# Ledger of designs, part 4: VHH binders against Protein BPS1, chloroplastic (BPS1)

Target 1, 306 residues: Protein BPS1, chloroplastic (BPS1), of Arabidopsis thaliana (Mouse-ear cress) (q9lmm6)
Amino acid sequence: ASSISKLVPKEKSDILTVSWMKQAMESLCETHNGIKTLITDLELPVSDWEDKWVDVYLDISVKLLDLCNAFSSELTRLNQGHLLLQFALHNLEANSPQNLSKAQSSLDSWKQHIVSKNPRIENCRAILSSLVQTLNLPKVKNSAKGKVLMRALYGVKVKTLYISGVFAAAFSGSSQNLMYLTVSNELPWAQSFMEVQNTMNAEIKNIFLSDGLTVLKELEAVASGVKKLYPAIQQGSIDPISLQPLKDSVTELSNGIDLVSKEVDCFFKILLSGRDTLLENLRSMGASTLQATSPKKAAGKNYRGF

## First folded at step 18 (VHH)

Design w4 (from v4 with K52N)
Fold by OpenDDE, last read:
Structure w4 (fold): chain B 306 residues (1-306), chain A 119 residues (1-119)
Amino acid sequence: as target 1 above (306 residues)
Amino acid sequence: EVQLVESGGGLVQPGGSLRLSCAASGFTFSSYWMHWVRQAPGKGLEWVATINQDGSEKDYVASVKGRFTISRDNAKKSLYLQMNSLRAEDTAVYYCARGPDWSGWFDYRGQGTLVTVSS
């Protein structure tokens, strides 16, 4: 419950910022690492898992890996756009008519690049939808430890799904990816989550109603900075001092993208490691069963022939 | 299929030199601007150098100006980056990138070659 409330930034203006994205992804890393710890603490070996538990884990984890890949691809795309900004700033600093023309071309290309759709991000909707369809709290019979594990996995799924929805919405520029999850009232943290979701989603929707090029705050800051410089570029003269706000915004965006990218990579590795561990355990169990069924070599009675 | 294959990366001492090469195939090399970009560990992509179709126009990021030289051989469909006076901050994966125009945009890049500058 306490971890979900931390998703609400202190300031409403921090929603859909790179800083928030970093923190949210970091929180996911911590949450998923916590599940690994929980499994260890429960002393519940994979051999004692019901098939349903294994299926739940494997299904969720593979879809989350796909989401991570989509997010990573978008961050890479944004990073590529950053090169256009670097090149534009370089030419703007030169402040010759030819350089200004080049800079304008770079900025135009950047705008086009930013509004372009990423098919991997567009596919997030399908992945998210599939996860929502299976968002249920499994009934566990005759295993107290299993019940604890399933509740934990359910909570992790809810948190991850919501955050991933926000990421998908932010990166796609579409509020259609924003999740409105329904959590079981049997869980003590359900009400708190619903409140957080309502608060966050209301603010996110307001951001989507804005006339900006994008909903990501740092990216919009760059867009705004670019817009402000266009008249000067067209006039053929730029004051070097006037470039500083754009430089700062570009730097902030770049640094933020790097940080979010690192956290996404971390999350990807955590998921992959978890899957590998589970799969290795499953394989080892199969090998042990085959060894047990190997017929005891009948002690060949050396019939010493009379 | 468009291909860009970088080579020439390695470990060098500070003050050392390296020459990177990029072999291009699958497109009309002489019709494109070419770029070198790099990515330092844990950082985003950085533009390094640009060259136009015939090599008459070259441009560099300020941090490498005077140390690096971009060149091309259209007959060999090759792009080069001569790197002199290498510094620790030049440590990165270097990528060859194809640019369709003078905007600095690239639509294709290679797999990269690692350059490590360390004492």
Scores: ipSAE 0.727, ipTM 0.900, lowest interface PAE 0.7, mean pLDDT 91
Fold by OpenDDE, fold request of step 19:
Structure w4 (fold): chain B 306 residues (1-306), chain A 119 residues (1-119)
Amino acid sequence: as target 1 above (306 residues)
Amino acid sequence: EVQLVESGGGLVQPGGSLRLSCAASGFTFSSYWMHWVRQAPGKGLEWVATINQDGSEKDYVASVKGRFTISRDNAKKSLYLQMNSLRAEDTAVYYCARGPDWSGWFDYRGQGTLVTVSS
């Protein structure tokens, strides 16, 4: 519950900033690491897991990896756009008629690039929908530890799904990816989550209603800076001092993208590691069952933690 | 299929020199602008150099001007980057990129080659 409330920024204007995105992704990393810790603390080896628990984990993890790949792809795409901005600024600084013409072409290409659709991001909707369809709290019978684990996984799924939806919406420029999740009222944090979701979604919707090239604040700042320079570019007279705001915005965007990218990579690694650990344990169990037809002594299968 | 394959990267001392090569295939090489871009560890992509179709026009980012030279051989479908007086700040993965026009836009880039400048 405490973790989800942290998604609400202190200032409404911080929603859909690269800073917010970084923090949100960092929070996911922490949350998923927390699950690994929980599994360890519960002393619940994979051998004691019900098949349904394994299925839930494997289903969620693979879809989340796909989402991470989509997000990474978009961040890479944005970074590619940054090159156009660099090239444009370079030519603007030269301030010759030919250089200004080149700069304008670069900026036009950048605009076209930014508004273009990323098919991987577009596919996020399907992945998110699939996850929502399976958003059920599994009933666990006769295992107190299992119950704790399933509840935790459910919570992580809800949080991850919501944040991923926001990312998908932000990157696609479409509010259609924004999730309205229904959480089981049996959970003590359900009400708090619903409140956070309502608050966040209301603000996000307001951002989508604004006229702009994009909904990302730092990217929009660059777009605005470019727009302001166009008249001077067309007139063939640029004051070098007038370029500084755009330079600053471009730098801020680039730095922000790098930070978000690092967190996405971190999240990807966490997911992959957890999945690999589970699969390795499952494989080892299968091998032991085949060997157990030979009376060798039950050496305590130390199942590695997630 | 469009292919760009970079080579020539490696470890070099500060003040040293390297020559990067890019082999192009699967398209009319002489019809495209070509670019070098780089990505330093933990940083975003940076534009390095640009060359037009026939090599008559070249441009460089300010930080490499006077040290780096971009060139091309259209007969060999190859792009080159001569790097002299290398600095630690030049450490990056270097990519060859295909550009359809003078805008700096590129639609395809290679897998890159690592250049490490270290004492």
Scores: ipSAE 0.699, ipTM 0.890, lowest interface PAE 0.8, mean pLDDT 90
Fold by ESMFold2, last read:
Structure w4 (fold): chain B 306 residues (1-306), chain A 119 residues (1-119)
Amino acid sequence: as target 1 above (306 residues)
Amino acid sequence: EVQLVESGGGLVQPGGSLRLSCAASGFTFSSYWMHWVRQAPGKGLEWVATINQDGSEKDYVASVKGRFTISRDNAKKSLYLQMNSLRAEDTAVYYCARGPDWSGWFDYRGQGTLVTVSS
């Protein structure tokens, strides 16, 4: 719960920022690495897992990989738009009528590009809905260690679902992707999560009521700077000192996108590595089982809770 | 399918030279603007150079102007980048990209070739 509370920014205007998105993804990376430590501390190696526990882990991880691919797709799309901004700034600095015409064309293309929809982000709603439909705290019997693991995975799923919903809303420009999760009241952190969700959702809805081309603060800063330069471009002369605010906002956006992209890639690698390790352990156990001529009936653990 | 295959990257000392090549297939090469874009480790894409359909118009980012030369051979469906006086900051993966106009925008790019400039 403490890590969730740290996601609430000091200033409400910072909720839908690329900087916040970087912090949120860092938090997810830490949370998912913590599952590996928990499995070790429980002395519950994958070889002792019931098939249902394996299914829970694999289902969560594959859907999270799909979300990472969608987010990386959008970040790549925004990064490619940066080429249009770079070319525009190059031509604005040259400051001839031909160069200003090329710059205007590149800026117009950039504006069209950033307002276009990314179908992979629109598909995030389906992925998130699938995860919500299976969001429950299962009842685990005959394994205290299994109960602890399932509770931890539930908490990880809740945190990841909420943050991913905010990412999807920010990238799509639509508050329709905001999550209103109800969590099991059996967990000590449930009240704290609900308070964070309510606070964040209220502020996010207020931001969507604001006037602007986009809801991401750093991207809107660039759009505003472009709008302010259009009269000078039409007049055919650009004061070099008047370019600096736009150049600064483009640099800030680019650096922020790079940092979020690195964290999304880190998260993807954590998920993939954990999934590969699980599957490799299952193959090793399968190979050992195949070499054994006397399979044991009592080796497995069963649970029937959800 | 559209294919762009870069080659010619490698390790070179500061002040050295490299020539990058890009083999194009699966489209009418002469109908497109071609670009070189690069990606330094941990950074986003940077536009490097642009050449129009017949090679009559070329443009370069300021940091490489005078050192790099973009060229194309439409008969061989090939794009080139001659890189001279290389600097450590030129270290990046270099991508061949096709696009509709001068803007550096692309609808297709290759897998890239790594250029490392280090002592």
Scores: ipSAE 0.505, ipTM 0.827, lowest interface PAE 2.3, mean pLDDT 83
Fold by OpenDDE, last read:
Structure w4 (fold): chain B 306 residues (1-306), chain A 119 residues (1-119)
Amino acid sequence: as target 1 above (306 residues)
Amino acid sequence: EVQLVESGGGLVQPGGSLRLSCAASGFTFSSYWMHWVRQAPGKGLEWVATINQDGSEKDYVASVKGRFTISRDNAKKSLYLQMNSLRAEDTAVYYCARGPDWSGWFDYRGQGTLVTVSS
């Protein structure tokens, strides 16, 4: 419950910032690592898992990997756009007519790049929908430890799904990816989550109502900075001092993207490692069963007929 | 198929020199602007150098100006980056990138070559 409440920033204006995104993704990393720890603490080896638990873990994890890949691709795309900004700033600083023309071309290309759609991000909706459809708390019979595990996995799924939805919405520029999850009221944190979700979603929706080029705050700051410089560019004269706000915005965006990217990569690795560990354990179990079923070659009693 | 293949990366000491090469194929090399970009560990992409179609125009990021030289051989469909006075901060994967115009946009980049500057 405490981890979910941390998703609400102190300032409403911090929602859909790169800093918030970094923190949210970091929180996911921690949460998923926590599951590994929980499994260890429960002393619940994979050999004691019900098949359904394994299936749940594998299904969720693969879909989350897909989401991570989508997010990574968008961050990469944004980084590519950042090159245009760098080049533009470089030419703006030169402040010759030719350089200004180049800068304008770079900025135009950047705008076009930013408004373009990423198919991987667009596909996030389908992945998210699939996860929502299977968002059920499994019934566990005759295993107290199993019950704890399933509840934990359910919580992780809810948290991950919600945050992923926010990311998908932010990256796509569409509020359609924003999730409204229904959590089982049997869980003590359910009410708290619902409150957080409602609060966050309300603010996010308000952001989407803005007339900006994008819903990401730092990206919008860059866009705004660019817009402000266009008249000067067209006039053929730029005051170097006037470039500073854009420089700052570009730097902030770049740094933020790097941080978010690192966390997404971290999350990807955590997921992958978890899957690999599980699969390795499953393979090992299978190998042990095959060894047990190998018929002991009946030592043929060579009856030496004397 | 468009291909860009970088080579020449490696380990070098500070103050050392490297020459990167990029072999281009699958397109009219002489019709495109070419770029070098790099990505340091844990950092985003950074523009390094640009050259126009015939090599008459060259530009560099400030941090490499005077140390790096971009060149091209259109007959060989090759792009080069001579790197002198290398610094630790130059450590990165270096990519050759194809640009359709002078905007700095690129539509294709290679797999990159790693340059490590370390004592």
Scores: ipSAE 0.717, ipTM 0.897, lowest interface PAE 0.7, mean pLDDT 91

Design w6 (from v4 with G99A)
Fold by OpenDDE, look of step 18:
Structure w6 (fold): chain B 306 residues (1-306), chain A 119 residues (1-119)
Amino acid sequence: as target 1 above (306 residues)
Amino acid sequence: EVQLVESGGGLVQPGGSLRLSCAASGFTFSSYWMHWVRQAPGKGLEWVATIKQDGSEKDYVASVKGRFTISRDNAKKSLYLQMNSLRAEDTAVYYCARAPDWSGWFDYRGQGTLVTVSS
């Protein structure tokens, strides 16, 4: 319950910032690591898992990996855009007619790049929808540990799905990816989650109603800075001091992207490691079963033929 | 198929020198601007140097100016980066990138070569 409330930034204005995104992804990393720890602490070997538990874990993990890849691709795309900004700033600093022309071209390319769609991000909707369709709390009979595990996995799925939806919405510039999840009322944290979701989604929707180039605040700051410089570029003279706001915005965006990227990578690794561990355990179980079914070589009764 | 293959990376001490090479294939090399870009550990991509199709124009990021030299051989379809007076902060994967215009946009980059500057 406490982890969900942490998704709400202290300031509403921090929603859909790279800083918030970093924190959200970091929180996912922590959450998923926590599940690994829980599994260990429960001392519930995979051999004791119901098939449905394994299926839930494997389904979630693979789809989350796909989402991570999509997010990583978008961050890479944004980073490529950042190169255009760097190049533009470099030429703006040179402040010759030719350099200013180059800078303008760079900025135009950047604008075009930023408004372009990433097909991997567009595909996130399908992945998210699939996860939502299977968003249920499995009934566990005759296993207290299993019940704990399933509840935990359900909670993790809800949190991850919601945050992923926010990411997908932010990166796509479409509120259609924003999730409205219904959580089982059997869970003590359900009400808290719903409140958080409602609060956050309301704010996110407001952001999407804005007339900006993008919903990502740091990116919008860059866009605004660029817009302010265009008249001077066209006039053929740039005051070096006037570049500083854009430089600062570009730096902030870059740093933010780096931080988010690191957390996404971390999350990817956590997911992969968890999946690999499970698969290895399953493999080992299979091997043990095969060994057990290997017919004991019938000790050849030496029929001493009299 | 468009290919860019970087080479020449390695471990060097501070103050040392390296020469990176990029072999291009699958496109008309002489028709493109070429860039070197780099990515330091945990950092985003950084533009390093640019060279015009005919080599008549060269440009560098401020941090490498005077230390790095970009060059190209269109006959050999090769791009080069001479790196002198290397610093720890130059540690990165270096990529050759194809640029269709002078905007700084690149549409293709290689797999990169690692340069590590360490004592």
Scores: ipSAE 0.736, ipTM 0.907, lowest interface PAE 0.7, mean pLDDT 91
Fold by OpenDDE, fold request of step 19:
Structure w6 (fold): chain B 306 residues (1-306), chain A 119 residues (1-119)
Amino acid sequence: as target 1 above (306 residues)
Amino acid sequence: EVQLVESGGGLVQPGGSLRLSCAASGFTFSSYWMHWVRQAPGKGLEWVATIKQDGSEKDYVASVKGRFTISRDNAKKSLYLQMNSLRAEDTAVYYCARAPDWSGWFDYRGQGTLVTVSS
């Protein structure tokens, strides 16, 4: 419950910032590491897992990996756009007619780049929808440890799904990816989650109603800075002092993207490692079972023929 | 298929020099601007240098100006980056990138070559 409440920033204006995104992804890393620790602490070997638990874990993990890849691709795309901004700023500083023309071309290209769609991000909706359809995890009847595990996985799934929806919405510029999850009322944290979701989603929707190029705050700041410089570029003269706000915004965006990328990579590695560990354990169990079923070659009693 | 293959990276001491090469294939090399870009560990991409199709225009990021020289041989379909007076902050994977115009945009890049500047 406390972990979910931390998703609400102190300031509403911090929603859909790169800083918030970093923190949210960091929180996911911690949450998923916590699950790994829980599995270890439960002393529940994979051999004691029901097949359905394994299936659920593998299904969720692979879909989350796909989401991570989508997010990583978008961050990479944004980083590529950053090159245009760097080049533009470089030429703006030179402040010759030719350099200004080049800078304008760079900025135009950047705008076009930013408004373009990423098919991997667009596909996030399908992945998210699939996860929502299977939001409820299998009921556990005969394992106390299994019950604890499934409850934990459910909480992690809900949290991860919600945050991923926010990321997908932010990166796509579409509120359609925003999740409205219904959590079981039997859970003590359900009410708290619903409140957080309602509060966050309301604010996110308001952001989407704004007349911006994007819903990401730092990216929008760059867009706004670019817009402000266009008249001067067209006039053929730029005051170097007037470039500083854009420089600052570009730097902030770049640094933020780097940090978010690191956290996404961390999350990816956590998921992959967990999956690999599970699969390795399954393979090892299969090998042991095959060894046990290998008929001991009956030592041929040499019947010495009398 | 468009290919860009970088080479010449390695470990070098501060103050040392390296020459990077990029071999281009699968497109009309002489019709494109070319860039060098780099990515330091844990950082995003950074533009380093650009060169016009005919080599008549060259430009550099401020941090490498006077130390790095971009050049091209259109007959050999090759791009080069002479790096002198290397610094620790130059440590990065360096990529050759094809640029269709002068906007700084690139549509293809190579796999990169690692340059490590360390004492």
Scores: ipSAE 0.821, ipTM 0.939, lowest interface PAE 0.6, mean pLDDT 92
Fold by OpenDDE, fold request of step 19:
Structure w6 (fold): chain B 306 residues (1-306), chain A 119 residues (1-119)
Amino acid sequence: as target 1 above (306 residues)
Amino acid sequence: EVQLVESGGGLVQPGGSLRLSCAASGFTFSSYWMHWVRQAPGKGLEWVATIKQDGSEKDYVASVKGRFTISRDNAKKSLYLQMNSLRAEDTAVYYCARAPDWSGWFDYRGQGTLVTVSS
């Protein structure tokens, strides 16, 4: 419950910032690591898992890996766009007619690049929808430990889905990816989650109603800075002082992207490691059962022929 | 198939020099601008240098100006980066990148070569 409440920034204006995204992804890393710890603490070996538990874990993990890959691809795309901004700023500083022309071309290319759609991000909706369709709290019979595990996994799934939906919405520039999850009222944290979701989604919707090029705050700041410089570029003269706001915004965006990328990579590794561990355990179990069924080679009576 | 293969990276001490090479194939090398870009650990891509098709125009990021020299041999389909007076902050994977125009955009880059500047 406390973890979910931390998703609400102190300032509402910090929603859909790279800073918030970093923190949210970091929180997911912590949450998923916590599940690994829980599994260990429960002393519930995979051999004692119901098939359903294994299936739930494997299904969730693979879909989350796909989401991570989508997010990483978008961050990489944004990073590539950053190169255009660097080049533009370099030419703007030179302040010759030819350099200004080059800079304008760079900025135009950047705008086109930013507005372009990423198919991997567009596919996030399908992945998220699939996960939501299976968002049920499983009933576990005759296993107290199993019940604890499944409730924990359910909570993690809810949190991860919501955050991933926000990421997908932010990166796609479409509110269609924004999740409105319904959590069972049997869970003590359900009400708190619903309140957080309602608060955040309301603010996010307001952001989407804005006339900006993008909903990501730092990216929009760059876009706004670029827009402000266009008249001067067209006039053929730029005051070096006038470049500073754009430089600052570009730097902030770049740094933010780097930080978010690191956290997404971390999350990816956590998911992959967990999945691999489970699969390895399952494989080992299968091998042990096959070895047990292998007939003990009858000790060939060494007939010592006289 | 378009290919860009970087070479010449390695470990060097501060103040040292390296020469990077890029071998291009699968396209008309002389028809493109070429860039060197780099990526430091945990950082995004940074533009380093650009050269026009005929080599008549060269440009550099401010931090490497006076230390690095970009050149090309269109007959050999090769791009070069002479790096002198190397600094710790120059540590990065260096990529050769094909640029269709002067906007700074690249449409293809190599696998990169690692340059490590350390004492």
Scores: ipSAE 0.823, ipTM 0.940, lowest interface PAE 0.6, mean pLDDT 91
Fold by ESMFold2, fold request of step 19:
Structure w6 (fold): chain B 306 residues (1-306), chain A 119 residues (1-119)
Amino acid sequence: as target 1 above (306 residues)
Amino acid sequence: EVQLVESGGGLVQPGGSLRLSCAASGFTFSSYWMHWVRQAPGKGLEWVATIKQDGSEKDYVASVKGRFTISRDNAKKSLYLQMNSLRAEDTAVYYCARAPDWSGWFDYRGQGTLVTVSS
């Protein structure tokens, strides 16, 4: 869990930023890749797995893929909002009364767009709640290697649930998605995780108490820049130097969204690859079992097909 | 139902030209503003050009002004983008998008067509 402590930024103002979200997703990618390495180092091929271990892996992986799809959906929605900002800046630079009117219309649409609900993000709460309800450390009695694997998978699930809850809270604008996980005290990293969770949750709740349009720092910076320009837009003249702060904040937001999107896609691919590998191994194992235990059913398939 | 189908993408050398087409169906094409937007690999969407319902007003992002020309044929329900003097930075998937007005918002886009500008 020492890697989770690095998720606490050195400056409290960096909590709940798009740049932090990129770093958090990178950490998840590293953590999940580490499971693949652990399986290899333990010499635990899937054929040696107990059914409960398979069930744990399959349950968490499908739900995490659903979370990734929800997060990608929101990032895509924010990316479409970037078009409105680009069009607005184009017209602000032209600085005629007609162009300023077009810019204002685009900025109004952008503000409506960023506060709109995303049904996929609203559904994240149900997915996360389901994962929390099944969060427990499986008991492993007959395999020391299996015990190591299950403890590692439990830690990965805890870290992933917490980070995903923060993402869901940030994207939904609701602290109700924020995770308050209790973890098994048998694990050496448990106290460190609880300290990170308490530190991060306290600061995140303070951010949700603010009166901004959004809780994401980079989005709020754009919203603040837009608000500062509205009087000049309505008066029909923009000082070109006064545009630069807004242009900078739009660039920062766009770059941050691109980087988070890349990391979410990376995470999705890691999850999908691991799931596909497991399912392919189970298909080969099942086919071998079927052939060994049901030779008449295999021979009778042509008879039923006529 | 609303359908937008882009075509005309491909591999071209710097300085070359391509003409993109977008076939529209399932709606009254002449009642809508149309956009071209593009997405470079790993980047967000970038607005490229806009054209009014009757074709009388056009606008372009600064980086393509003078090199790209947007046009439409309402009788054929088609949108076009003539791209001249192509640069490596123009490499992207290009989408046509339907809009109710000039504001940059769109409610439908096509699947896109890939333009690669490389030596």
Scores: ipSAE 0.428, ipTM 0.790, lowest interface PAE 3.1, mean pLDDT 81

